# VH-VL binders against Putative 6-carboxy-5,6,7,8-tetrahydropterin synthase (queD): the designs that were tried, part 10

Target 1, 157 residues: Putative 6-carboxy-5,6,7,8-tetrahydropterin synthase (queD), of Pyrococcus abyssi (q9uxz4)
Amino acid sequence: MKRVVSIKRRIYWTKEFDSSHFLELEYESKCRRLHGHTYRVEVEIEGEPNEHGMIFDFNHLSELIKTLDHKVIVSEKWVRYEEGYVLIEKNDKLLKLPRSEVVVIDKPNVTAEYIAEWISERILENAGENVREIRVRVWEDPRSYAEITLTLKPQGS

## First folded at step 1 (VH-VL)

Design v3 (framework fv_olinvacimab)
Fold by ESMFold2-Fast, scan of step 1:
Structure v3 (fold): chain C 157 residues (1-157), chain A 118 residues (1-118), chain B 107 residues (1-107)
Amino acid sequence: as target 1 above (157 residues)
Amino acid sequence: QMQLVQSGAEVKKPGASVKLSCKASGYTFTSYYMHWVRQAPGQRLEWMGEINPSGGSTNYNEKFKSRVTITVDKSASTAYMELSSLRSEDTAVYYCARVGYSYGFDYWGQGTLVTVSS
Amino acid sequence: NFMLTQPPSVSVSPGKTARITCRGDNIGSKSVHWYQQRPGQAPVLVMYYDSDRPSGIPERFSGSNSGNTATLTISGVEAGDEADYYCQVWDSSSDYVFGTGTKVTVL
């Protein structure tokens, strides 16, 4: 008789990128100032190999993170677009930057939590039916990170 | 799966207007600019304009600015391009395309043929 | 207005290397993207940020960009590489600019 084995397959990918942001906070903090981080993104994807033997193509992750690198990350709530530029207005800040230098995320703030969520959603857009879980961790520095987990259910479950 | 699906072929008379649609799926519609690019038979790709689906702000190629209008329906994840005062020179395949890599186009619709003839 | 000029055609034998140039004033200061278009089909992005490959594009596709010339290089050319190729940049005065296009023929 055939031996039954339960196999859990997970791939891991990581990359650093340098970007700037500022936070909308109700309390006094240096984080309200425009400042930069060397972010680290860690991605774990659990699933089954597809017909090509892959759970997920790491090139999609590299492409995504390159769009964030050396950019100013801002909330769509703070932004107007104008003739090749992004106008950023929030609190006491007014910035006008070329579109090539800005990443606008569809989140209310630019916290590590919302950056991780935004990244996880972009990854999900490239995930096949063979993917069961996407976990994204965004580190703002060597000692702190935010984590988002997306659990994908099979049809009819 | 990410895809852009465009409306079907159109045949118009000179002076008429045409309105094309582009339905996006598989990604957050408001997170990426949507563009319209055309290609006349045997000619180069020609950029027509763009829209930010989040705010509805638009930017147009000066060549088309007086005749082109780009709009979105956020609830339907659909972009539209209307071209007025059609001429025979407007006979072309019209594409919608998403900008995903700075100012590069990573996903394209299948194209819509517009024929302008008397 | 900013202009990108490509040779109208390039002929190459199977297994050899095709080089498609894109000329523009100081194009090396811009990010160049490249598209492959087969007859009756929509363009497909094959190179972005001068030399980065999208997922699914084989390593035999490479790119460079310096001075006034950007180049898309296809090594080990296959029959399936026959297509029109377009370069594209963004320019602050001209917005999105496409090249004149190059037809690659594998003979």
Scores: ipSAE 0.000, ipTM 0.472, lowest interface PAE 17.4, mean pLDDT 85

Design v4 (framework fv_olinvacimab)
Fold by ESMFold2-Fast, scan of step 1:
Structure v4 (fold): chain C 157 residues (1-157), chain A 119 residues (1-119), chain B 107 residues (1-107)
Amino acid sequence: as target 1 above (157 residues)
Amino acid sequence: QMQLVQSGAEVKKPGASVKLSCKASGYTFTSYYMHWVRQAPGQRLEWMGEINPSGGSTNYNEKFKSRVTITVDKSASTAYMELSSLRSEDTAVYYCAREIGWSYYFDYWGQGTLVTVSS
Amino acid sequence: NFMLTQPPSVSVSPGKTARITCRGDNIGSKSVHWYQQRPGQAPVLVMYYDSDRPSGIPERFSGSNSGNTATLTISGVEAGDEADYYCQVWDSSSDYVFGTGTKVTVL
């Protein structure tokens, strides 16, 4: 008689990246100023191995985080595009930066919560039908993180 | 109209405890850190500690850690600071002051409460 | 423990410029905030993040911060500027640190 009734498989991956941002807030805060963080991203993916024995290819996670590293992260709500540049206008800031130095996220603000959500959505774009759950944590500093969990339903019902 | 209103002056004996209040109005109480800062007569401002009203987490100046306790009553939008084992050196004006998250500066201050410790 | 040192007093004539210094080891790597305290009153924020003015603070107040010295500058000094001034920083080991204070007298 077999003792195992089910198997749950989960992979874990983590990486730091250094990036700058600022926040849109209704009140005064240093967070409204352009500033940097050494972020830490933790990714957990639960699923079944594919034909190659992988739940998810860690190479895709490394490439994704490289797109955020050493960039200024801004909300799409704050930007206008102009001939190889991104023009950023929000709060009392007016910046013109080369497109190569900016990451524009489709979120209303650049909080750890929205960064985690944006990352989770990019991971989902590369997830196969064998993936059941994607969990992303984004640490802004050693004191705090934001966490997003995407639960994926199997095809059909 | 933002306002921080502190409790009235206190006169205490050495060895006693004092508990001061700071009632906030005109803003979302849980969105701002609350700090306590004191000033002895003719001396500099001295930070005592802070509380995050949202979660109740506190951080204290090591000089006061053994004697100070900061608490909040979210329903009343009120912060409290209790200082025990009072000494004559604790005679000072005590202020509450608010901070936005990790801004590290105090944008609004209460009017201050004079605490006199004498025999 | 991190220390901020200010001159005990600064005397200035009406209409002239007062400069209040705040000295700290590598203070230029920190953000400096300034408070004005009139006799018998609570402190009032007059400058934050080195050189930003809160709403209601006149343009004659300005700030700078580099190396080991931060400075609050008050141009066109008025009688109402007579007060004690305190600089303040946050330090990871010392938390919130206030300067020794400077009494500005308008003579």
Scores: ipSAE 0.000, ipTM 0.481, lowest interface PAE 18.6, mean pLDDT 85

Design v5 (framework fv_olinvacimab)
Fold by ESMFold2-Fast, scan of step 1:
Structure v5 (fold): chain C 157 residues (1-157), chain A 120 residues (1-120), chain B 107 residues (1-107)
Amino acid sequence: as target 1 above (157 residues)
Amino acid sequence: QMQLVQSGAEVKKPGASVKLSCKASGYTFTSYYMHWVRQAPGQRLEWMGEINPSGGSTNYNEKFKSRVTITVDKSASTAYMELSSLRSEDTAVYYCAKSTYKVWGAFDIWGQGTLVTVSS
Amino acid sequence: NFMLTQPPSVSVSPGKTARITCRGDNIGSKSVHWYQQRPGQAPVLVMYYDSDRPSGIPERFSGSNSGNTATLTISGVEAGDEADYYCQVWDSSSDYVFGTGTKVTVL
């Protein structure tokens, strides 16, 4: 278009999921106790349409968040694997849960910040060369969220 | 009182096998994992393996896996550890120990130890 | 192979505080247990899950674990505390690992 200098395209997607976690903290806090949240994930992806006219396939986002729903989210630093089970030991806790009920993230703690980062990395694994930015927000409640932004190199330098 | 009582000292020649016993009392034998830990003279504690007395499932330290066998007799509340192809380096005090939890945990109750001497 | 390194010895005067360290890569992410062993005797669990005391262990015993170092602290040291002390963790690659041991001498 002769009147338009540039076009910036962004898609937005959101979903809730219910999960439990606990935090490893040096200081005393109720957050060290096993507890649940109704999380909200917001995803914004900026890029150009691919050959199918899509910046990113929303189905990948839906499936990713389903893996977190109704699970206990734990740090890989707290676990050992047994056939069919995850053994979780940290703080005052010793838990043995079926593998299907646990999500182990490769982060040192299970904060909203690290959950957002883990989600952003999973999204990046499915992103094409047409994607320029991935932004993920994780809300632990209606008033607070953590945000991660991944800025990707443009095609050509 | 929870207690583990081990069999008496053994003297063996290189190449022989030894089978040690550990009798539990004062708790439900099948509710906690049983471990075997050894200590050579003047050396550190070294974990050898574990057994779940309820199902008989075992897990062994890779260093000993080819030579060690841990078993239980539930009716006698007794665990056994057999070590084969003995070497002089196997001279050590061998302990059985109960975990704090059925799955795994700290070793809260220990047997008195059994000295195994391997010499010609 | 996961390694836990302890100083070979710690000397302390009666009534003073002994600190026994246990060093391991990212040990702060693991649960550390501590055992006391007097000459000719079986080990005794004195601290588990970093900082919990088993029944019968005096309040003089405390523990901490962060980063690459776990510490067993014995305040108001008594002659009867003279012993070898071992830390212990579980590691996915090495199973149950004991430290190199520290001889605490009360002089």
Scores: ipSAE 0.000, ipTM 0.480, lowest interface PAE 16.4, mean pLDDT 85

Design v6 (framework fv_olinvacimab)
Fold by ESMFold2-Fast, scan of step 1:
Structure v6 (fold): chain C 157 residues (1-157), chain A 125 residues (1-125), chain B 107 residues (1-107)
Amino acid sequence: as target 1 above (157 residues)
Amino acid sequence: QMQLVQSGAEVKKPGASVKLSCKASGYTFTSYYMHWVRQAPGQRLEWMGEINPSGGSTNYNEKFKSRVTITVDKSASTAYMELSSLRSEDTAVYYCARDTVYEYGSGSYKYFDYWGQGTLVTVSS
Amino acid sequence: NFMLTQPPSVSVSPGKTARITCRGDNIGSKSVHWYQQRPGQAPVLVMYYDSDRPSGIPERFSGSNSGNTATLTISGVEAGDEADYYCQVWDSSSDYVFGTGTKVTVL
């Protein structure tokens, strides 16, 4: 073998999920209403294969997105917890839903940008030292998406 | 009470330029994209371009890109569309129309929820 | 370049159902919006994101979008529904695309 090449390895995964949200906005908009979307999430992960030949286990992505499916996604800033329930109070809304029907994200709002960021952080929790970059896109509709890229520095200094 | 009030009818000679205005009231001007759409007599609606009043960024239909300029005056809550090198084929009713944006997200909803009354531009020799 | 084709006219009797089609290649993968334009007036949004109604638009207006055809359906048609109707999509290469328009005539 005479050729020396640089290898860049990347995996791609995508899935749709149906969920509801509302936004806190400074202006009047339909976004302030409780409404649903068929979201699409796209994940790209760049890295080296681990001992099992995988950059990242797609089962972790599938399980993560399943937790968002058929839920009401809300900001932690709008909620308080009661036994078995989440109470949501914001934008003249007052909702009391079973804990199992709500996903509370640690973000100030439930935009595609913050959903993408929250997803990227959950993926990072399961990423090994072999991962170099995590890119997440969240589409709220067929025309628009938000994208978050996490660039992971080498462990050496 | 929301209003988009457009300037009055214009009659121009071929080769001239026309500048139309669209004054917004009753909502936060910088929170919505403004579009310009035209309609020649008896023909379909045709998109010309858009502006984000918050940042001033524009996007134009390739067909008009060399001749159209869209601007805003934030203090007056007014959008403008200037079309140069007019031809008889530019005879049309010109509408301004607004598009809702994601306040914390990327871009707009890509549809026109409210329209101005229209301005007739007639180009003839 | 993306194109949307509508029938030029639809005639319907009062109280009956009008169906206005909008045809485009793989239009079911896009979100379709609909505008009503009465003679001498500006267009009015009557349907957005395939099947959502703006406030003030009656429930007899409904929409669907699948495959190569989107449809605006007006049930219990009234004289005031007589107008031109335009579908519209956004396409990443063509930006904002309007249909050819359909004139709905109510007898």
Scores: ipSAE 0.000, ipTM 0.481, lowest interface PAE 17.8, mean pLDDT 85

Design v7 (framework fv_olinvacimab)
Fold by ESMFold2-Fast, scan of step 1:
Structure v7 (fold): chain C 157 residues (1-157), chain A 120 residues (1-120), chain B 107 residues (1-107)
Amino acid sequence: as target 1 above (157 residues)
Amino acid sequence: QMQLVQSGAEVKKPGASVKLSCKASGYTFTGYYMHWVRQAPGQRLEWMGEINPNSGGTNYNEKFKSRVTITVDKSASTAYMELSSLRSEDTAVYYCARGYWSGKYYFDYWGQGTLVTVSS
Amino acid sequence: NFMLTQPPSVSVSPGKTARITCRGDNIGSKSVHWYQQRPGQAPVLVMYDDSDRPSGIPERFSGSNSGNTATLTISGVEAGDEADYYCQVWDSSSEHVFGTGTKVTVL
């Protein structure tokens, strides 16, 4: 065939994970208490196939989300490390958990917005020059999600 | 007002151990973490480890974990760092520095430093 | 392991502006702290949480942090600003990480 066409390629991946968190809020709320969610994460990545014919390796996404599953997710602003443990201290809470049971994110709070942003940044760390856009949605429940989109620009843009 | 005063310079032979002290004054000793940071001549600052004086809990940089021990004497408001199996590469200025309990990761007050020279 | 890279040296004339960079992967998502070390002295905290100044640090010192680069900016440079400068972050895997250091020379 002698047709000239333009192709746009995008992959989609999704997985659920069960984790607990608490929110630091200036007002009283049940969300300030330690509680759990069945989160759902959706990832869309746009790009060109690399030398292996892949835009992005789904195994990296699977491994990343496994690090969040069955963990307590906390802000780095609330924690300190002690031999083998994470000490979580914020206002009226003091919790000491084995390091293996905690995920510390470099965000000021553990909202769906910040979880989505943290996930998008971890994906970006593994993205090749062939990737042009990363979109991450994090659902805390069946009714609501937060979404982050990273647009990757070539050097010199 | 707030001050960290470190012990004097040490000259050691390879294979020896050295124990440095850092005496805190002007603040509540158990209210803050104490860190140890070293700097070899012409090199970067390198974090060695920390202690929570209230709990005695420690955390060490993997590079030093097998050779470093940090302890405190709460009644004397003094932290100690012992480094064993000294090598010539351990020649450095060793600093103690104050850190926070609640998620702040900067060091606001530093001791004057202790020069440790390993003779070969 | 997490790494922070700084230029080895920066030369600046008195009264001009010095910019000291600190490069790290996604450093903009971390809180960056800066230390000044004058010859023969202990480090002194000059900037924390990207852009906050400790008491006693002049307003000539400012900071920023975005993407892969954090910057300490010293405007109206004075001879007394000649020193080594180190950036520092906390990383969940590497703990406390210091930059490679930048020697600022005022000449």
Scores: ipSAE 0.000, ipTM 0.522, lowest interface PAE 12.3, mean pLDDT 87

Design v8 (framework fv_olinvacimab)
Fold by ESMFold2-Fast, scan of step 1:
Structure v8 (fold): chain C 157 residues (1-157), chain A 121 residues (1-121), chain B 107 residues (1-107)
Amino acid sequence: as target 1 above (157 residues)
Amino acid sequence: QMQLVQSGAEVKKPGASVKLSCKASGYTFTGYYMHWVRQAPGQRLEWMGEINPNSGGTNYNEKFKSRVTITVDKSASTAYMELSSLRSEDTAVYYCARSYDILTGYPFDYWGQGTLVTVSS
Amino acid sequence: NFMLTQPPSVSVSPGKTARITCRGDNIGSKSVHWYQQRPGQAPVLVMYDDSDRPSGIPERFSGSNSGNTATLTISGVEAGDEADYYCQVWDSSSEHVFGTGTKVTVL
């Protein structure tokens, strides 16, 4: 295009999922109790089309979020594993749940901020060198979200 | 199969510190709590503390909190217990032990052979 | 704060039944484990979660736990059962508590 200096391409994807968590906090709060949310995830990916004309395959996003849906999300800091089970121990909580019902994230807490960061890192694992930016928002309720933005450098410059 | 092998006997003077080791093999080290239990000559078993090797989280018996430190080296599958400010009443056999399933109340299903620590002048 | 009291000793004849008690406030609400310790050896788990036997422990070992008393019962006692026995619980105060110990003598 003779008048166009550059083209910026971005895709947007969103989905809700229902999951439970609890928080480790320095102060007393009902958020330290096991409870559920209907989370909403928004993903924006900026980049160039690959050989197949895609910036990123939405199916990978769907698969990733299905991993979180109808699960208890816990920090790896709180768990140990037994055959077929995850044992969750933090302060006054002692839970043993089938591994199929638990998602263990490599974060120190299960906040919207850390969930967004964990999701962004999983998306990055499936991103080609054509991807320039990954932005993830995680809403715990209809009015508030946490956001993570990853800015990527092309491999091999 | 599963084995806990402890370090050798120690002789210490009052006021010194001692650091004992417990090397695990035959199971996933980070999957189970490790405990330290002592027994003075002719006395009962006394729980000193525990560590979650996965997280590094510890709990200590109130009696020992100011003097005991339990640590792990995940790469070596080894737990350590350091006891400071030794007194003659700390003369005892010190055991490491693995605890099992939370649903069964954490029985200590495998024990090390014990390490004798003698505190004398 | 939580204490488990055992009789210091129990004497039993071969082939008879030994009963070792472990007393603690509301111990029936807790999972009780039992350990056998022979002289100069590490303890061995012989009963867990009140009445479950680890693999390799003979069926003549049984357990019960109700109210303020847990009991380890050894029927058909053999000379090899002569040892010190300890009960143990995990208390909600995040501590593991051992009983005072019972020396079982087979005469």
Scores: ipSAE 0.000, ipTM 0.475, lowest interface PAE 17.1, mean pLDDT 84

Design v9 (framework fv_olinvacimab)
Fold by ESMFold2-Fast, scan of step 1:
Structure v9 (fold): chain C 157 residues (1-157), chain A 119 residues (1-119), chain B 107 residues (1-107)
Amino acid sequence: as target 1 above (157 residues)
Amino acid sequence: QMQLVQSGAEVKKPGASVKLSCKASGYTFTGYYMHWVRQAPGQRLEWMGEINPNSGGTNYNEKFKSRVTITVDKSASTAYMELSSLRSEDTAVYYCARHGYSSSLFDYWGQGTLVTVSS
Amino acid sequence: NFMLTQPPSVSVSPGKTARITCRGDNIGSKSVHWYQQRPGQAPVLVMYDDSDRPSGIPERFSGSNSGNTATLTISGVEAGDEADYYCQVWDSSSEHVFGTGTKVTVL
């Protein structure tokens, strides 16, 4: 008989983005101050090719990270919305910024862990039934990253 | 998984007050503004007010400002809306609804509470 | 006070396209959101930020917003789409404003 081969297909994508944040912490830390990072996002997606021969469209990843670039990332817990603006009120900070300059994430804090989780959820929204695994790493500096892995079940499994 | 469960129907007399509850589950209660919206029979949806569960800060529709009070119990993940000096025109279904995470919209709604003001 | 006006009713045959308009002064400068309400039920978000769909809403639903008119379009209409539809915006003076509502009937 012919050889039976199991094929595992995975794509890899990476991009840097520059954004600002601050952390809510119960202790004093410079991380509570508004500050910036050059973040690096690494995305790995495992799956089967769709009707167009793609596991996932890299353009969706590029557009997603573009929404984070040159923005202030804040927790939904700290904000109020006004037409065209976001009001940020947390600890001793009061900021009013155009909505176009802010990314509000539905997480309790703006850590690398929660940024990675938020990104993975946005990628999942664009994933087809052909996708089996999504892995996202967010580096806040050259020495450390947070990683989230989403494992997706087949429909009838 | 995310759910808003409201208290049961109320029947009140004109001039009375009513206090409704909205219990949240499946998400971080303090992470999202909570709104109250009402709908009189056959009429449009009408925004009444909002609360920031984290700070307790409130904002009310000017039409209801003198009669409405919104509060929260963080430990119970519950929002409350009290409407005083009830009139027959206050007969409506009252909804609590969660503020959207990235836009001024209402992404999850409670099942509604019917308040009937009998004359 | 800012006002949003919708036609009171829209009738459409199964498989055809329904278009629900929401008119407001310079509404194209605002983000428009849309809710579906079936009899005896709470509203459900079906469109946000003019043209984005929430998870679980089929591609048959689309939206647009320009000038003084926002539109929710439902292509390939099904019996289950029969409901009341409301548009909604945030306005700095009027806060959260809902439209007058449109009853979609599938005949």
Scores: ipSAE 0.006, ipTM 0.485, lowest interface PAE 12.8, mean pLDDT 86

Design z1 (framework fv_zagotenemab)
Fold by ESMFold2-Fast, scan of step 1:
Structure z1 (fold): chain C 157 residues (1-157), chain A 118 residues (1-118), chain B 112 residues (1-112)
Amino acid sequence: as target 1 above (157 residues)
Amino acid sequence: EVQLVQSGAEVKKPGESLKISCKGSGYSFTSYWIEWVRQMPGKGLEWMGEIYPGDSDTKYEKNFKGQVTISADKSISTAYLQWSSLKASDTAMYYCARHYGRSYFDYWGQGTLVTVSS
Amino acid sequence: EIVLTQSPGTLSLSPGERATLSCRSSQSLVHSSGNTYLHWYQQKPGQAPRLLIYGASSRATGIPDRFSGSGSGTDFTLTISRLEPEDFAVYYCQQYGSSPYTFGGGTKVEIK
């Protein structure tokens, strides 16, 4: 009688990036001020190897995180678009920055939770049928992170 | 292709409740504010209020606050405008629109005609 | 609340003529960023409004060159250089400089 076990394959990738943000909060907090973090992103992807022996191409992760590095991350709720520029209006702030220096996320706030969710959704756009789970952790400092897990259904055929 | 599709025309009596819908497609529904605009028969456009579907944050024009409720269900990319008790003065065409970059309304629904009469 | 006043209420013109539509604001619409958040919409009978001009002078995607916007501060103009049959409609200005967002009363461009 042999022991039968399932095989689960998971890849891990991590990278730091430096970016700034501010939070919309109903109470007074220094987090409402424009400030920066050295963020750390950890990505775990579970799946089966494709025809090239890959679960997911790490180059897609590197390019995605590169788009966040040395940028101001803001919520779509706060921005107005102009030719070549983004205007950011929130918490008595008015910032006009070149479009190349801003990352606008389709989330109501720029928390670690929403940054992790936004990253997970961008990763999902490049996931093949062989991918079954995407897990993203975003650290704002060495002691705390937010985590999002996306569970994917296989295609019907 | 970006589209906003609204529910069909409604004929109601005063005192009845009503909920009309605006379904977005062809874009990230949670990325844009949805606006509601009223146009009374033979009259101009009036902004009623807006909702950000990502967190259901709402803003109302003062004259519509308490008269209507704006809501959204992001799982089906649909925004709603609701009355608990209709009045004859609610007879109007109601439009939803998408708010591009907090600047202008770039796409509009086809409108929902609401007629309230005894 | 910022009030937008459009004039005239009705323009009766023939195809090929120039239409000049006015929108006057109760307050300056030049934002602290230097931008002007005044926009023009066209509404044809039985249809939803359509964006024509944004930021006082920028033409929206797909809008023909015969449409142009001008003005700053409190006085704004929409010009249709040569009316086509499809241009007979009601035109609304809108400000988004401050909440609440307000529309003008509209100018109807009708066939003479």
Scores: ipSAE 0.022, ipTM 0.608, lowest interface PAE 7.2, mean pLDDT 86

Design z10 (framework fv_zagotenemab)
Fold by ESMFold2-Fast, scan of step 1:
Structure z10 (fold): chain C 157 residues (1-157), chain A 119 residues (1-119), chain B 112 residues (1-112)
Amino acid sequence: as target 1 above (157 residues)
Amino acid sequence: EVQLVQSGAEVKKPGESLKISCKGSGYSFTDYWIEWVRQMPGKGLEWMGEIDPSDSYTKYEKNFKGQVTISADKSISTAYLQWSSLKASDTAMYYCARGVKYSYAFDIWGQGTLVTVSS
Amino acid sequence: EIVLTQSPGTLSLSPGERATLSCRSSQSLLHSSGYNYLHWYQQKPGQAPRLLIYDASSRATGIPDRFSGSGSGTDFTLTISRLEPEDFAVYYCQQYGSSPWTFGGGTKVEIK
């Protein structure tokens, strides 16, 4: 007699990227200054294989993280767009940088939590109906990370 | 109730200084932007600038930068709009409004402060 | 800056009629999140503006069902299904796709 087997499939991907940011904080902190990190992103995606035998194409993850690498990551809250440039005004800073050197995220701050959330949403844009869960972890240093999990359920009650 | 209450109407001469106020109540003042909007007589709405009361960070529309100063005192839930030297062209209704962080919907408005500048 | 163009400038209608107001943006206001970064306000004579619709299609607290917003990208519409006497006012759209925040020139809905 053959056994009845249920299979749960999950893929894992990781990559480092070097980028700069600063934080909006109500208290004094070195993190309010413009500074850099070597971030590490970990991605786990659970689902079923598509017609090509893939849960998710790792090339999409690679391309996404390339858009963050060697950039200044800023909140949309702090920016104004001008032809070819982004003007950044926050925390006594005024920066004018070429659009190509800046990543503007639709989050209120540039914390590991919001970077993880932004990445998870970009991954979701490329996810097929075969994907059930997306988990993103962003490390700013070797001791700390933020984690976001998107559970893909049917819409409506 | 959540509300913004503005200071009363002002009649001034060119060259005079003026500071008008906008006091929030019924909500956490530091969780929202305060927006300033000008409406010239018979004209539409024009955004002037905003302040985040949590750190007093300000943004201005370029034509108002250097013409007015926006400030806030979070200890008394009050924001301010100030002119060092008024011009006749500053005659307008000035509204403050509460800006929802990250969506910038102006969901609560003050009643307006009418500023008239004439010689 | 993003320029918002509202049309018509004036709309003369009777109570009970349907009003359709247009707002066109010089740049797309559709964000990758799926939200359109546009709000609608109502201003009655002698009063402060009032938020009607946020993110193009969501009704603000206390706003009657007769008000609805639609559209995406550069073309947006505010619809009032059956005008009530209290709806005769000036309506403004506002964008928050990029700073500075800008308002349209307004559409005045007046009694015929």
Scores: ipSAE 0.000, ipTM 0.493, lowest interface PAE 17.6, mean pLDDT 86

